# VH-VL binders against Rho GTPase-activating protein 6 (ARHGAP6): the designs that were tried, part 1

No score or structure here was measured in a lab: all are predicted.

Target 1, 202 residues: Rho GTPase-activating protein 6 (ARHGAP6), of Homo sapiens (Human) (o43182r401to602)
Amino acid sequence: LSLNPIYRQVPRLVDSCCQHLEKHGLQTVGIFRVGSSKKRVRQLREEFDRGIDVSLEEEHSVHDVAALLKEFLRDMPDPLLTRELYTAFINTLLLEPEEQLGTLQLLIYLLPPCNCDTLHRLLQFLSIVARHADDNISKDGQEVTGNKMTSLNLATIFGPNLLHKQKSSDKEFSVQSSARAEESTAIIAVVQKMIENYEALF
Unless a header shows other numbers, all headers, positions and changes below count from the first letter of the chain; antibody chains are not in Kabat numbers.
ipSAE, averaged over its two directions, is called F for ESMFold2-Fast, E for ESMFold2 and O for OpenDDE. V2 adds 0.75 times the mean of E and O to 0.25 times the DockQ between the complexes of E and O.
[cut] stands for letters that were removed.
Atom coordinates printed by the task and the answers are left out, and those that the model quotes come from them; centres of patches stay.

## First folded at step 1 (VH-VL)

Design b1 (framework fv_guselkumab)
Fold by ESMFold2-Fast, scan of step 1:
Structure b1 (fold): chain C 202 residues (1-202), chain A 123 residues (1-123), chain B 111 residues (1-111)
Amino acid sequence: as target 1 above (202 residues)
Amino acid sequence: EVQLVQSGAEVKKPGESLKISCKGSGYSFTSYWIGWVRQMPGKGLEWMGIIYPGDSDTRYSPSFQGQVTISADKSISTAYLQWSSLKASDTAMYYCARRVTYTVSGSYYFDYWGQGTLVTVSS
Amino acid sequence: QSVLTQPPSVSGAPGQRVTISCTGSSSNIGAGYDVHWYQQLPGTAPKLLIYGNSNRPSGVPDRFSGSKSGTSASLAITGLQSEDEADYYCQSYDSSLSGYVFGGGTKLTVL
């Protein structure tokens, strides 16, 4: 029997992408930040959507797989953390420090079971990515390169895709929206806290 | 200090079994694939296979599938290459190497190499 | 045979420029997979020289440079020195083999 969490209701695409990136992407500088091939990502998404048994192999670009995961979360009809709980999640930042993680855990368990399991899988993965962010220098001066993706960097990328009040059907117009940027600050802080403390939340 | 340290040279007879090792240190052993590369005397480099020590996922070159077994023991940060029955044609230098990816599509390469294990198979 | 094609040898005098070609196919370099280069000094293990077509690891002089176009790649060495005598290997990934492919190697002689 497995000693690790078993995810009962995680979408196959999410688990497949996380597995691939854990094997091939942990030392990839700028993972989730560097550009992907829109054509290859679209093709992979269509294959998963058709229920094809997609096997993500070594030859699949880390950046394409990262973009696929990000796009899937962005395009969910209801965000992973749900519109219903948006205000409650944001407001955890305003609680006394000793109440924040306990309240966040309760909100997570109010999510539909598949959202809860999917979030657990995703946060475990993002925590592992963040753990590999920093460079190390060996005794002989040899450089061991990290991926440079801190919990803040990952929260900046994933936050708006996991928790937002905008309609999921909205077209992306621009990254340069001042109103969106201000909203994203709070969202990013909540998601960063979840990445850093995922062990306490599940 | 990232190091891959391989076991010492071997002299064997055809039909004998052999298991050689590659011990990683100075990094998270379970986070990187370890590849095996053969170099026959006076010849070039041939990729044999690769293993992810975190879950023992193993991939082989078509030319080496069924000819060798690659394994790893993550508790001692060691990867292995083994033969059930050696042939004279297995005489070669064998390298292990750490596989990394870069920030561009399909960029898979080997950044640190072991010193090599010379295997000589003769009667 | 090697999947990637390199000339078996190349030579030059000290201070000169030499280039080593690496020719692939539509399933590897032509499919967009990057080319990496290794230097093997006599009696030693290969050492990473160029990765991701044109990037140098720390400690590799800027006299070494790489480029890629279409189905081929090239390693250029300027200001050739006697210490550069070695075998040079290109390496890419091949989708039809689902694996790593090396060139046959090029022996560089400094005259």
Scores: ipSAE 0.005, ipTM 0.497, lowest interface PAE 13.2, mean pLDDT 83

Design b3 (framework fv_daratumumab)
Fold by ESMFold2-Fast, scan of step 1:
Structure b3 (fold): chain C 202 residues (1-202), chain A 123 residues (1-123), chain B 107 residues (1-107)
Amino acid sequence: as target 1 above (202 residues)
Amino acid sequence: EVQLLESGGGLVQPGGSLRLSCAVSGFTFSSYAMSWVRQAPGKGLEWVSAISYSGGSTYYADSVKGRFTISRDNSKNTLYLQMNSLRAEDTAVYFCAKDTYVTYGSGRYFDYWGQGTLVTVSS
Amino acid sequence: EIVLTQSPATLSLSPGERATLSCRASQSVSSYLAWYQQKPGQAPRLLIYDASNRATGIPARFSGSGSGTDFTLTISSLEPEDFAVYYCQQYSNWPYTFGQGTKVEIK
């Protein structure tokens, strides 16, 4: 088993961003929420898109790399969890709690292999970020500030980018806003459950 | 089979307006950036404008900035070019072209082209 | 704006001969260069992308080479249908720019 097939199944951009953020971003307060440089993010994305051998180093801003990862997932033609399985994922919330994880695991294994591998890599990374959300005390007795990004905060940011159905072409303010809010809540709940239970799902 | 079909060209007076359309089939239109490329009679190719897959980003050649507007309707698989304040030098065949730009490491060259529609700006 | 200069402007050859077309960029475009063929009254057809990759359906007699600022399109043995105008295009920087074209005509 060579390393090349593994990286081919997970987009290089996704794995590179996750590696960089795991090394440099775990203590960054508000990671994924704080603004980035649109110009630098565009440049990095174009370099990855052109197949340039991009090495994300310490000098690359955590916020730029975080924005690059979000933008990549947002811009996928079909969401990572797929439109085909959208209803199935959302409907897991209607099951008894003890049945939800088993059903999520089955749905994940129904994903195309590249989507499954990419989701696995992403959830591993997000679970690590969430574990560093709270303030901690180092072995030296110093307080280490957590990143403040709980599984709920990460699900709120990533959920709509990983799981969504096609946007309605009809523009109706109150009814559409209410329906979207309810759907967003469900999407966030599903993604939060996947982050929190990552080890049980793979 | 991939097809791009332009329409909307014609004769117009200087200062006039025209709207070009490009109807697309055979690929997932909403996944790809699109461009307009023109060619003046007996001259070479000139890139005019580009639009991202979502319509969120647009780009224009300096010669048309402020006068032309590129747009798309992904629900109708149609690309548009609104041309205002037309000048004699805008006389050209206008081609609709599919960009290969995607998030996964493709280039930005044009793999499919429409047949072109002639725009003549003359009094 | 990156300027692409093609040479020669016109290349007069007979069927069966080798054609060598040049494209020079005013600044490095790395390998982000494509070649197109255009016949009178028709749309351009993609031949080569990323400097040297042949597009789907393009005959093996077409090949591209080069990087940076100097690029070459080679047609190893001209067929009657190959007499056309050829354009290079860079996509390294916005705006996208094309060369002025090289006309390959029958001697």
Scores: ipSAE 0.000, ipTM 0.423, lowest interface PAE 16.6, mean pLDDT 82

Design b4 (framework fv_necitumumab)
Fold by ESMFold2-Fast, scan of step 1:
Structure b4 (fold): chain C 202 residues (1-202), chain A 124 residues (1-124), chain B 107 residues (1-107)
Amino acid sequence: as target 1 above (202 residues)
Amino acid sequence: QVQLQESGPGLVKPSQTLSLTCTVSGGSISSGGYYWSWIRQPPGKGLEWIGYIYYSGSTDYNPSLKSRVTMSVDTSKNQFSLKVNSVTAADTAVYYCARYKTVTYGDYTYFDYWGQGTLVTVSS
Amino acid sequence: EIVMTQSPATLSLSPGERATLSCRASQSVSSYLAWYQQKPGQAPRLLIYDASNRATGIPARFSGSGSGTDFTLTISSLEPEDFAVYYCQQYGSSPYTFGGGTKAEIK
């Protein structure tokens, strides 16, 4: 009785983007970093938002689909990892290394079921992307260039979109800037650890 | 080290197809870290990106030109080419080919090597 | 498309002076911004990428700063060979777009 993440309420846009990028984007150098067409991405987002049965085909730009996924996660009303668990997630870095993964697994368990299922789908996808970062040799003896997107690269891009405080502060900018710099480092480290260890977390 | 050189007719008649080729030397066009681009500059004006191609044949074109532009790659000759259909006087420009390096953490996305440029005049 | 606006259109300075060139994007391009130098009859030359990183062989007097929508190219002390047209270019969104250019000319 294997349950598909779609059955467990993964958003259609997230699963569709992950499927397209797994099929067409794993060998795309700079996936998620190279620029997209903001007009085309906005149009695709509007179609998904209207509940249109969108089929992402080969002709859809890898970079547009990558941007669509990233912007969807950024624009969620509550971040995927939730504001409620924000401090708990970043504080896992303060634990002894041997306790960090077990604590992350517990925090993921505390997420709403749809957030947990969506995170599982996303981390599985990002782990596959990271596994294709390095160059390899094909069955035919030809060198296949990797996508160059390591777990650190992906954590740098996705981290702020998965884990953040959404409300603007009324504090002075100097204090806010110092806290923000420290938070960015922590967020990236947490998300990198999740990508590298997704199998242990679910 | 890496050099790019444009070639093709300097004069094209209105309504015809402008065809240019870029020859890459000192580096392989089949290197996966790079996209290969065309940029143009009308006399006395600024730069306009036309599009890029990856060695696999994958392309992205400026939407303003997409209906008239086709790019192709010939990995055996280490070349890539540009065709612009139905040209008008507005297509008169210096055409540059350039290498576009893809982005990764610590890598860079910009036009790092450019050809010398070739002037294409559209007139009868 | 993202519109890139450069100011001033012309910058008249003497050798030894500091030059400050501005580039503004109509929407955020994060740090995906490059600066190019172009001399008459020549192809553009890359100076700065990712807003602040100098390209190989570019003198230390060239520096870039900024993020989001506002970017600056600074030449700390102009040399005679620095009088040229400078273009900014965003690569945060396709189509990639260039500014209108700033001409640095001898006063």
Scores: ipSAE 0.000, ipTM 0.431, lowest interface PAE 16.3, mean pLDDT 81

Design b6 (framework fv_ixekizumab)
Fold by ESMFold2-Fast, scan of step 1:
Parts: C-alpha cells; structure tokens; sequence
Structure b6 (fold): chain C 202 residues (1-202), chain A 123 residues (1-123), chain B 112 residues (1-112)
C-alpha cells in the first residue's frame, strides 16, 4: 500500500455492506441469523476480490449482504482485534467496572490504523442495529417491527470472528472443551461492552 | 469561519532551528489532519509531512532526513512544525493545510490553508 | 517519487476566452481503492493556495462551474471555460496516491 498509514482505511466491502444494511436491513428480523444464498454470497465475494466496482442495490438480499460481511470478518488472516492484543482485551474483564471502558479505549488506539478505523465503522453499524432491536412506533403512529438483534445477540455472532487466539493441538479434548466455553463467554462480553459503549470509545 | 492562523515571520541563522505554529479555529481540531507544505521564493510547492492531531501520529517526506518534527497540542488546537539544522536552502514560506477525515474514503486534498510563515535563513 | 509535469508553464488569456492546463504523472495515479487522487489548486498573487478540483473532476465547494477537471491514469486536464480577472495566479496539480505527495511545477495564468 502506497497511501500514508496515518490515513484511516476501511475496506470497501465492509463500508458497502454497512451502508446497504443501514438503509435496507434495520427492520429485518433475525438479521445475521437467517440463512443466505451461498451461491450469491460467493459471487459477490469474488466481485469484490477482483476489484470490480460493486454497487449493492436495494434488490440485493439483506441476508446475503449480512452473510458477506460476516464471512469477510471471519476470513481475515489476522482477526480485526488482532492476536497480539487478544489477552489484553480479555483481561479487561478482570478490572473493576469503572476501569474497563478506559482500558478498552486504550487498546483500541493501540490497534493498527486500518483495524481501528474498520472497528469504528463496524461498531457504529452494530450499535445502530442494536438500537432497532425492539418494536417501536413510527412518527406517524404505525407499529414498526424491531429486528430482535440486541447487543448481546450481535456480540454472540460477531465476537468469535473479531477476537480469537490460535488453538493448541496438544490440548486434551475435555480441557479444550472447557477452555472454549470460557473463551467464548469472555469474548462475547468484551464485544458487547464495545457495542453498548461505542460512542464513548471513539 | 474555519481559520488556520500561523505564527509570524522568522529570521534564523544557519544551523539553528525554527518552530512554526498553526492555530486552528472554527472546527473540531482532532477530526482533521494537518499537513505542512513549503514554497521557496519563486518556486513550487513541496510537501513536508502530516500529523493526525487525534493521537499525534505523523509521517514525513524523507527529503528532510529526520530534520522535521510535527506536533499538535489538542488543548490549544495548535499544530507545530519544527525544522532543525537550517540551511540557506530552507528559506521559504511554510504553510499548514487541513485535510478532511472520512471513513468511507480518502480525501488527501487540502481544503483550507494557513496564511503562510516566511522563514529566512541567513547570517 | 512521482514526478508531476505541467504544460504550459505560463499562458496569457484574453478575458472571456477559455484556458486549458495539462498535468502528467510519471506513473498511474489510480490507487488500490479505485480512486484517482489528482487535485488542482490555485495560488493567487500574494495568497495561500486554494483548492479548486479534487479527485480529477469534483469541484470544491464555492468553486465556479466554469472550472472543470478531467483525465485518467497519468494524463489530466484543468479547463476554464471563460477566464475572468480573478483567475490570475499559479495553478498546481497534486498527486495524493503515493508518498511523498508531490505537486506539478505550476502554470502561471495571466490576462492579455
């Protein structure tokens, strides 16, 4: 990359998916949980990978676009929050509640600029999705169905894809199973806290 | 109402250092990058470096071989450019200029500029 | 470093007539995101540079519609459809695709 690392960088795919879902997906019940078309998602992924100028239109399925975003984050060579900072993020939960937010803000600023900017964009989007979870009433008095995806639900789906460490092949099955459950709970808690406190972290 | 106001003209001796200030007003200082660009008398524009006032990250044009240091003071909304080991060839008008920050794409263009600071290097 | 070459170095125009300035880069200015970071600035006598056109063809806020930019890859043009007295100054192209960012040598526009 020739552009100065000081400049903020968000992958086109991430920003495009977030824009589409903010416009068309905020009232979609079970967004990120309902199935997608594997064929259409693969096609979109290949178009972005080839550098084709992809415009996500209204006719593109919300579920396909949601799956594309999840797959992109899952398949990153280094997780968005990085392997290097994994232990630091998890250990934030060991601090007193009053200290956790400030420590998370510090860790986020230690991320590479591209990762920090991408996380900022993603958390902004997820916080908007979470704010539309509950049923509400529109300005003209009509009932509007919420998407039912709370910050906990979104953290459950995105957490393991944003923050994970390499597993050891030498671990025993029962020990590995216990460790996996504990790690998942901690990861979900960290990501949920970031979604809920997005405005204070940036 | 966006303004970048620079410090006054300086006359410096060869081998000394100069520190030029750029006071920003009319916008959120930490939401924009500040670049420094110089112009020798009768010559064109030369990019020197940039700072992100949010966190203080910098990048410099290698032509200045570590002689340039750009800093920012968020509490006073002021950016600084210090150039050391001054030579007569450093005689120039030094400009600060603002670059918009966005998440959806890069700008890399300078929308507002300071009035310039003339630095003269002579004995 | 990317070398930016402007032609002509100076031109003299009768008010109301069009003017055209060319800018060539030593390598492609298309960035990996598909955007071309080629910008045009005007420096009026005794003043700081001011932004006219960004990313090849987008007019900056407040810039009159008589200014337009075009081009692709390595070859770019700034056009003024009807030159006015306030357009006098030195025009610079700039590339923001590769570090260090570089400017053309400038084109001086004068009134006949």
Amino acid sequence: as target 1 above (202 residues)
Amino acid sequence: QVQLVQSGAEVKKPGSSVKVSCKASGYTFTSYYIHWVRQAPGQGLEWMGVINPSGGSTDYNQRFKGRVTITADESTSTAYMELSSLRSEDTAVYYCARERYTYSGYTVYFDYWGQGTLVTVSS
Amino acid sequence: DIVMTQTPLSLSVTPGQPASISCRSSQSLVYSDGNTYLHWYLQKPGQSPQLLIYKVSNRFSGVPDRFSGSGSGTDFTLKISRVEAEDVGVYYCMQGTHLPYTFGQGTKLEIK
Scores: ipSAE 0.005, ipTM 0.464, lowest interface PAE 12.9, mean pLDDT 83

Design b7 (framework fv_necitumumab)
Fold by ESMFold2-Fast, scan of step 1:
Structure b7 (fold): chain C 202 residues (1-202), chain A 123 residues (1-123), chain B 107 residues (1-107)
Amino acid sequence: as target 1 above (202 residues)
Amino acid sequence: QVQLQESGPGLVKPSQTLSLTCTVSGGSISSGDYYWSWIRQPPGKGLEWIGYIYYSGSTDYNPSLKSRVTMSVDTSKNQFSLKVNSVTAADTAVYYCARWTYRSGTYVYFDYWGQGTLVTVSS
Amino acid sequence: EIVMTQSPATLSLSPGERATLSCRASQSVSSNLAWYQQKPGQAPRLLIYGASTRATGIPARFSGSGSGTDFTLTISSLEPEDFAVYYCQQYNSWPLTFGGGTKAEIK
């Protein structure tokens, strides 16, 4: 079987950001939480969108590159995990724990090929970030500070941007706010499970 | 079966440019799963990573060599190449091309290597 | 860059003996460590990745252990074909770095 090139493609922006952050950001405390320069992020996004061959160098702020990646995923017309599969992904939490990973794997393979490849690249990256979360002691006894971004922290930041049902801007209704909080908790749990177990999913 | 094969001149004069090409067969370079790397080994010494290239043309080089190194990829020929400028005797080494796979897990390993080509820098 | 230090530089052992090779990183590399075997005139061959996972086709006598900064490659019972140079390599950060190698030679 011959596959379209699109089955193998990850957006250049996603792969470039992941490479830069793996090289320069793994020990950055508060990565994805600390603020970025809105203007610099906008300029970088526009350069990628125009097809400019952007080189992310050491001089580029880790926080700007992190914000660029997060903003790209947030602003996708259809979320990376798709609205169509939203209910199916959330419903994996209702299954027995030993059945959840097999079902997640099937759902991931139902994604459009570009979404599947992009998710694979992203989860690989997030797994690496999470492995550097905790403080460690070097062999000579020096304390090395971790980035403090556990799989739960990363799922909290990325979850709502990877999987969401629809936009809602009405803050008047407390019932809607409570329902949204419950849905966010479920989304976060699904994405955390994917980060922690991505080897079983691909 | 994927195979990598290095090619290029075995002798380069000091101050000139060392040029090598790696030909990939049994698999496509145009894949998001792999980075394509050059690694060298001076006679009797250990291994030194030079750099990688992605099929899109994105590169990263070892900082110790970054000012002298350029990699390129030709997806139509299923090849990638290395150029090292301003060579000296210290650049004498066996040069390997290798495939870096980053499948599920973390970045994992070099799974396929060329046989290596000896490049001697001498007048 | 992360400096990888292997010890000892040379192991002199007889077939059937257990070999233990050490690799230490200048800073934590988590479990992002691979081991390669190189025979004279040949390219390196992957043995272990993720500190402890055997690559496809690698005999069960090879095992890896460790995390963070201290790693060990063990060959439970040396076969004649196992006398070679062994390199560890970290892939936790760029640039990728290799240890200086440990040569296993026949006593």
Scores: ipSAE 0.000, ipTM 0.444, lowest interface PAE 16.3, mean pLDDT 82

Design b8 (framework fv_lacutamab)
Fold by ESMFold2-Fast, scan of step 1:
Structure b8 (fold): chain C 202 residues (1-202), chain A 124 residues (1-124), chain B 107 residues (1-107)
Amino acid sequence: as target 1 above (202 residues)
Amino acid sequence: QIQLVQSGSELKKPGASVKVSCKASGYTFTSYAMQWVRQAPGQGLEWIGWINTNTGNPKYAEDFKGRFVFSLDTSVSTAYLQISSLKAEDTAVYFCARDRTYYVSGTYYGMDVWGQGTTVTVSS
Amino acid sequence: DIQMTQSPSFLSASVGDRVTITCKASQDISSYVAWYQQKPGQPPKLLIYWASTRESGVPDRFSGSGSGTDYTLTISSLQAEDVAVYYCQQYYSTPLTFGGGTKVEIK
């Protein structure tokens, strides 16, 4: 992340999207899974990039805002969890369960400050989304529909966007599809554990 | 269109306090940090600190901790600098300035909009 | 604290001259440098941010360059209205620090 280090804050796009989705998207079934308008998402991204004073209002589509957040993370020059720490994050799965969280906390501490702050904000948001996955009954007896997005569902969507390896050339013997699938499974497992345990990690 | 308008000059005795205001207009107040900078007569610029206008969290340079306090009134888009137990060395022009930072592009824009300054003179 | 050493403190040049002002940080500040122009009785005005990016509305005779610890503001053809004090500023780390300023005058 190329953020001004004096503020130690998350990118405005990330924080704005998380705020909007926390207010308007927690009961949206399939949030992050359902399609968006590519044209509207592109327009919003361009406005943020130009430094226009963007205010995300109720009329902005939950699905467009969700897509904007996902695409921003996907398109980061270096993934949020960084390529440098990729192997270390994946290797936490090889540790005994009682050692995994402590090691993840240490790896998060090694992230650049802005990456750490951005990850904290994101995981807090995703944990809130996951808490609203199941249907429940409010204090006044109204049934509230859950969004159906568990920590596993969210990890499946965000994992590959937060942590990925640089692709190799096909002329150097192509990447095998089974190896790719196994690698994605590991990334998803790490991110799921982060979502479920974010309070212990920060 | 985008403006920061500061309160008028102040003449104070040593030991008094002063509260300088900085009213923003033409932009979303809580989207930008507010910086405070002073300039003693004939001297250069000196950073006092900044305040996060969304969270209210301040950051002060070490020499300004204690007597200098930042505050906000978000409902009227106004930032304040209060100086307690004024000393002769506090005589200066005090500026507020907007810090235009947009993280998505990775570009920090610096202090792009400045108030006109508030002269605070401390003399017996 | 990061020290910003600005030189020269004063310069006098003719209209049309190329002038350069240098700023040296006590440590690597990764291009987190802004340059400001202050005319008598006015607040500072942002000229350059991110070491070399010109603020909108600033004439193209103003340019910034440098990396690491060494940064330069250049005025390619000095004009009468450029008489002012110029300041560099690092915003890599708190406390934010300014150079001592360079007073530019016309001969």
Scores: ipSAE 0.011, ipTM 0.531, lowest interface PAE 8.8, mean pLDDT 85

Design c2 (framework fv_necitumumab)
Fold by ESMFold2-Fast, scan of step 1:
Structure c2 (fold): chain C 202 residues (1-202), chain A 122 residues (1-122), chain B 107 residues (1-107)
Amino acid sequence: as target 1 above (202 residues)
Amino acid sequence: QVQLQESGPGLVKPSQTLSLTCTVSGGSISSGGYYWSWIRQPPGKGLEWIGYIYYSGSTDYNPSLKSRVTMSVDTSKNQFSLKVNSVTAADTAVYYCARKYRGSYSYWFDYWGQGTLVTVSS
Amino acid sequence: EIVMTQSPATLSLSPGERATLSCRASQSVSSYLAWYQQKPGQAPRLLIYDASNRATGIPARFSGSGSGTDFTLTISSLEPEDFAVYYCQQYGSSPYTFGGGTKAEIK
């Protein structure tokens, strides 16, 4: 996890991407789903990695900023929710519904402070995106197109990047099993529940 | 209103570099809301996106052409340019420059140049 | 790369008739789809963006619909100036790709 101490517990890149997308991306249909420029994303990532005070303005593509955020989370040495707590997080789904949120709160409490703060920032952002999924009517009676990204859609995209099993260079590549598909479904369900209930979790 | 105008030689020999310039008027190429693009159309065929450039110099190219294409921008002249290396008869096309909307909403080509025919022949 | 397929290749109609043009993507492009009109010797002209929004100056007879992989351009009543080639274009993923075009011609 590469944190910049000057930006407290949340990486500058994560907060900057979330701010930009909240300002410019909430009406972008298929945000996080549609493609980006790999070259521009690489350039932005290098600038943040060099400690440059990057200002993400309107001229920066929503899709590039979205890809930058996904890539950063994917490339963390330990996933944001940690490998240590992987089994505990997915096992919350085995609990009665009324027990699930309380257990998720406890697991989040067990995260390192920087992971907890980063998760809070990310879930707040994803909850805002999900709230803008459906088409809306403005005060002037004009239709505003929603982004079409529900909490399920966002959990499908972010889930595997936030929570996954430890990988070993010694492990053989194997054909994806039914059990692996089942685990992916569980990860998505956990992340969806966190997005929908972030206010109760923090 | 914004207008785009292509310029460059209409004939290029095989193996040489095709070089075109687009001049933007009625608007600034340094505006943050837009990418500046090249699209081509071989005679009697459909449209193929080549790439775009942002006024900062950031580019994105069609992978099918990436090894042969470079774009550049000259903000002082309000122009952007396309170079295609090692051309063949398959590069014969009408070349359009176009403005691509970029922002939080979408990415469409809203203004196009008139197009310039480039023939690759000996 | 996302492949865009337009049908029919040629549409023969008379002025006053309704035209319906189809565009299908090989994978979902959400609503990131534009429609262009091209007349002989001219540059393409933007008609519709984000699947259903008319561009500035485009007559109300032009409408777009669809999402995901299936999209339609409808011209409610063809005017003589509407006989042209129409292209769809996705911008959901780079590289941005165009359909093969539908030629609307007079019967």
Scores: ipSAE 0.000, ipTM 0.419, lowest interface PAE 18.0, mean pLDDT 82

Design c4 (framework fv_daratumumab)
Fold by ESMFold2-Fast, scan of step 1:
Structure c4 (fold): chain C 202 residues (1-202), chain A 121 residues (1-121), chain B 107 residues (1-107)
Amino acid sequence: as target 1 above (202 residues)
Amino acid sequence: EVQLLESGGGLVQPGGSLRLSCAVSGFTFSSYAMSWVRQAPGKGLEWVSAISYSGGSTYYADSVKGRFTISRDNSKNTLYLQMNSLRAEDTAVYFCAKGYYRSGKYAFDIWGQGTLVTVSS
Amino acid sequence: EIVLTQSPATLSLSPGERATLSCRASQSVSSYLAWYQQKPGQAPRLLIYDASNRATGIPARFSGSGSGTDFTLTISSLEPEDFAVYYCQQYSNWPYTFGQGTKVEIK
């Protein structure tokens, strides 16, 4: 994580993407699912990585900004929830329901401070996105299209990027599809629970 | 009721200046990008300028760059176009237009009725 | 800038006939293309956005198709009120640009 003394303990890219998507992406059907411009995302990523002060306005494509956020989390040297806590996070699902949230809260506060703050910011954002999944009528009397991204949809997309084992360098190395499916299901369930119970965890 | 109402058009001599206004009602003005689009008599549509929801980003057609300035006052629900160094070829009906989609790239779903600007001696 | 070329310039048809209007871009605009209808003395009206999505209140006889550089607006059966000028517009890149228009007139 590259931090600057004048910024919070959250990477500028993460906070900037979350702010942009909260303003412009909450009604975007298929946010995080629809394709982005690889060239524009790479350019934005490089600008943030070099410490350039990037201002994301509504002119920046929601899909490009969504892809940028997702790729940043995927490409962290250590996943946001960390490799060392992978088994602990997954094993919370094996606890009695009444113990699960308390244990998740403890695990979150065992994360490095910057990871904890970044997760807090991200979960706040994802909770807002999930709240806007369904169609509704605004206070202005306008018909507002929901983004169709439930907490389960978001956990399916973000889960593997936030919590994973060390990747194999050999693509051809044989892996068991059943074992991978079970792990994916557990990761998604943990992340979904964190999104749905965000207020209780922080 | 959603409405965009342009004003400020009129007759002006070449080299002169004019300020157009667009009064907005019926939606949350501060949440949408806005544009000015013009149409010369008997001609097609030409995009002139755009401004982001916050006013932080502005864009201009090459034909008006350096002469026109787009701005907005979100507290007054009003969009502006300051036109300087006017030329005969700037003669057109000027439409105020709202961005349709809240994200990134916009078509224009709501248009004002337009205000006529005539640049002539 | 991206240039949009509309064809034909004028389309002369009778009510009940199918109208097919073309818009071609000088470079890819992905699906960031809209269609507008304009009647004399009136502001343009949004018909189609994102190449194929009908705007609110637009009748089902209007449909859009295409992606990249080649786009089509189809009016399946012309009504008297459909005789107007139609413009395509790209919003993929700044500056935003419009086609020169296709006039659909009564034969």
Scores: ipSAE 0.000, ipTM 0.443, lowest interface PAE 16.6, mean pLDDT 83

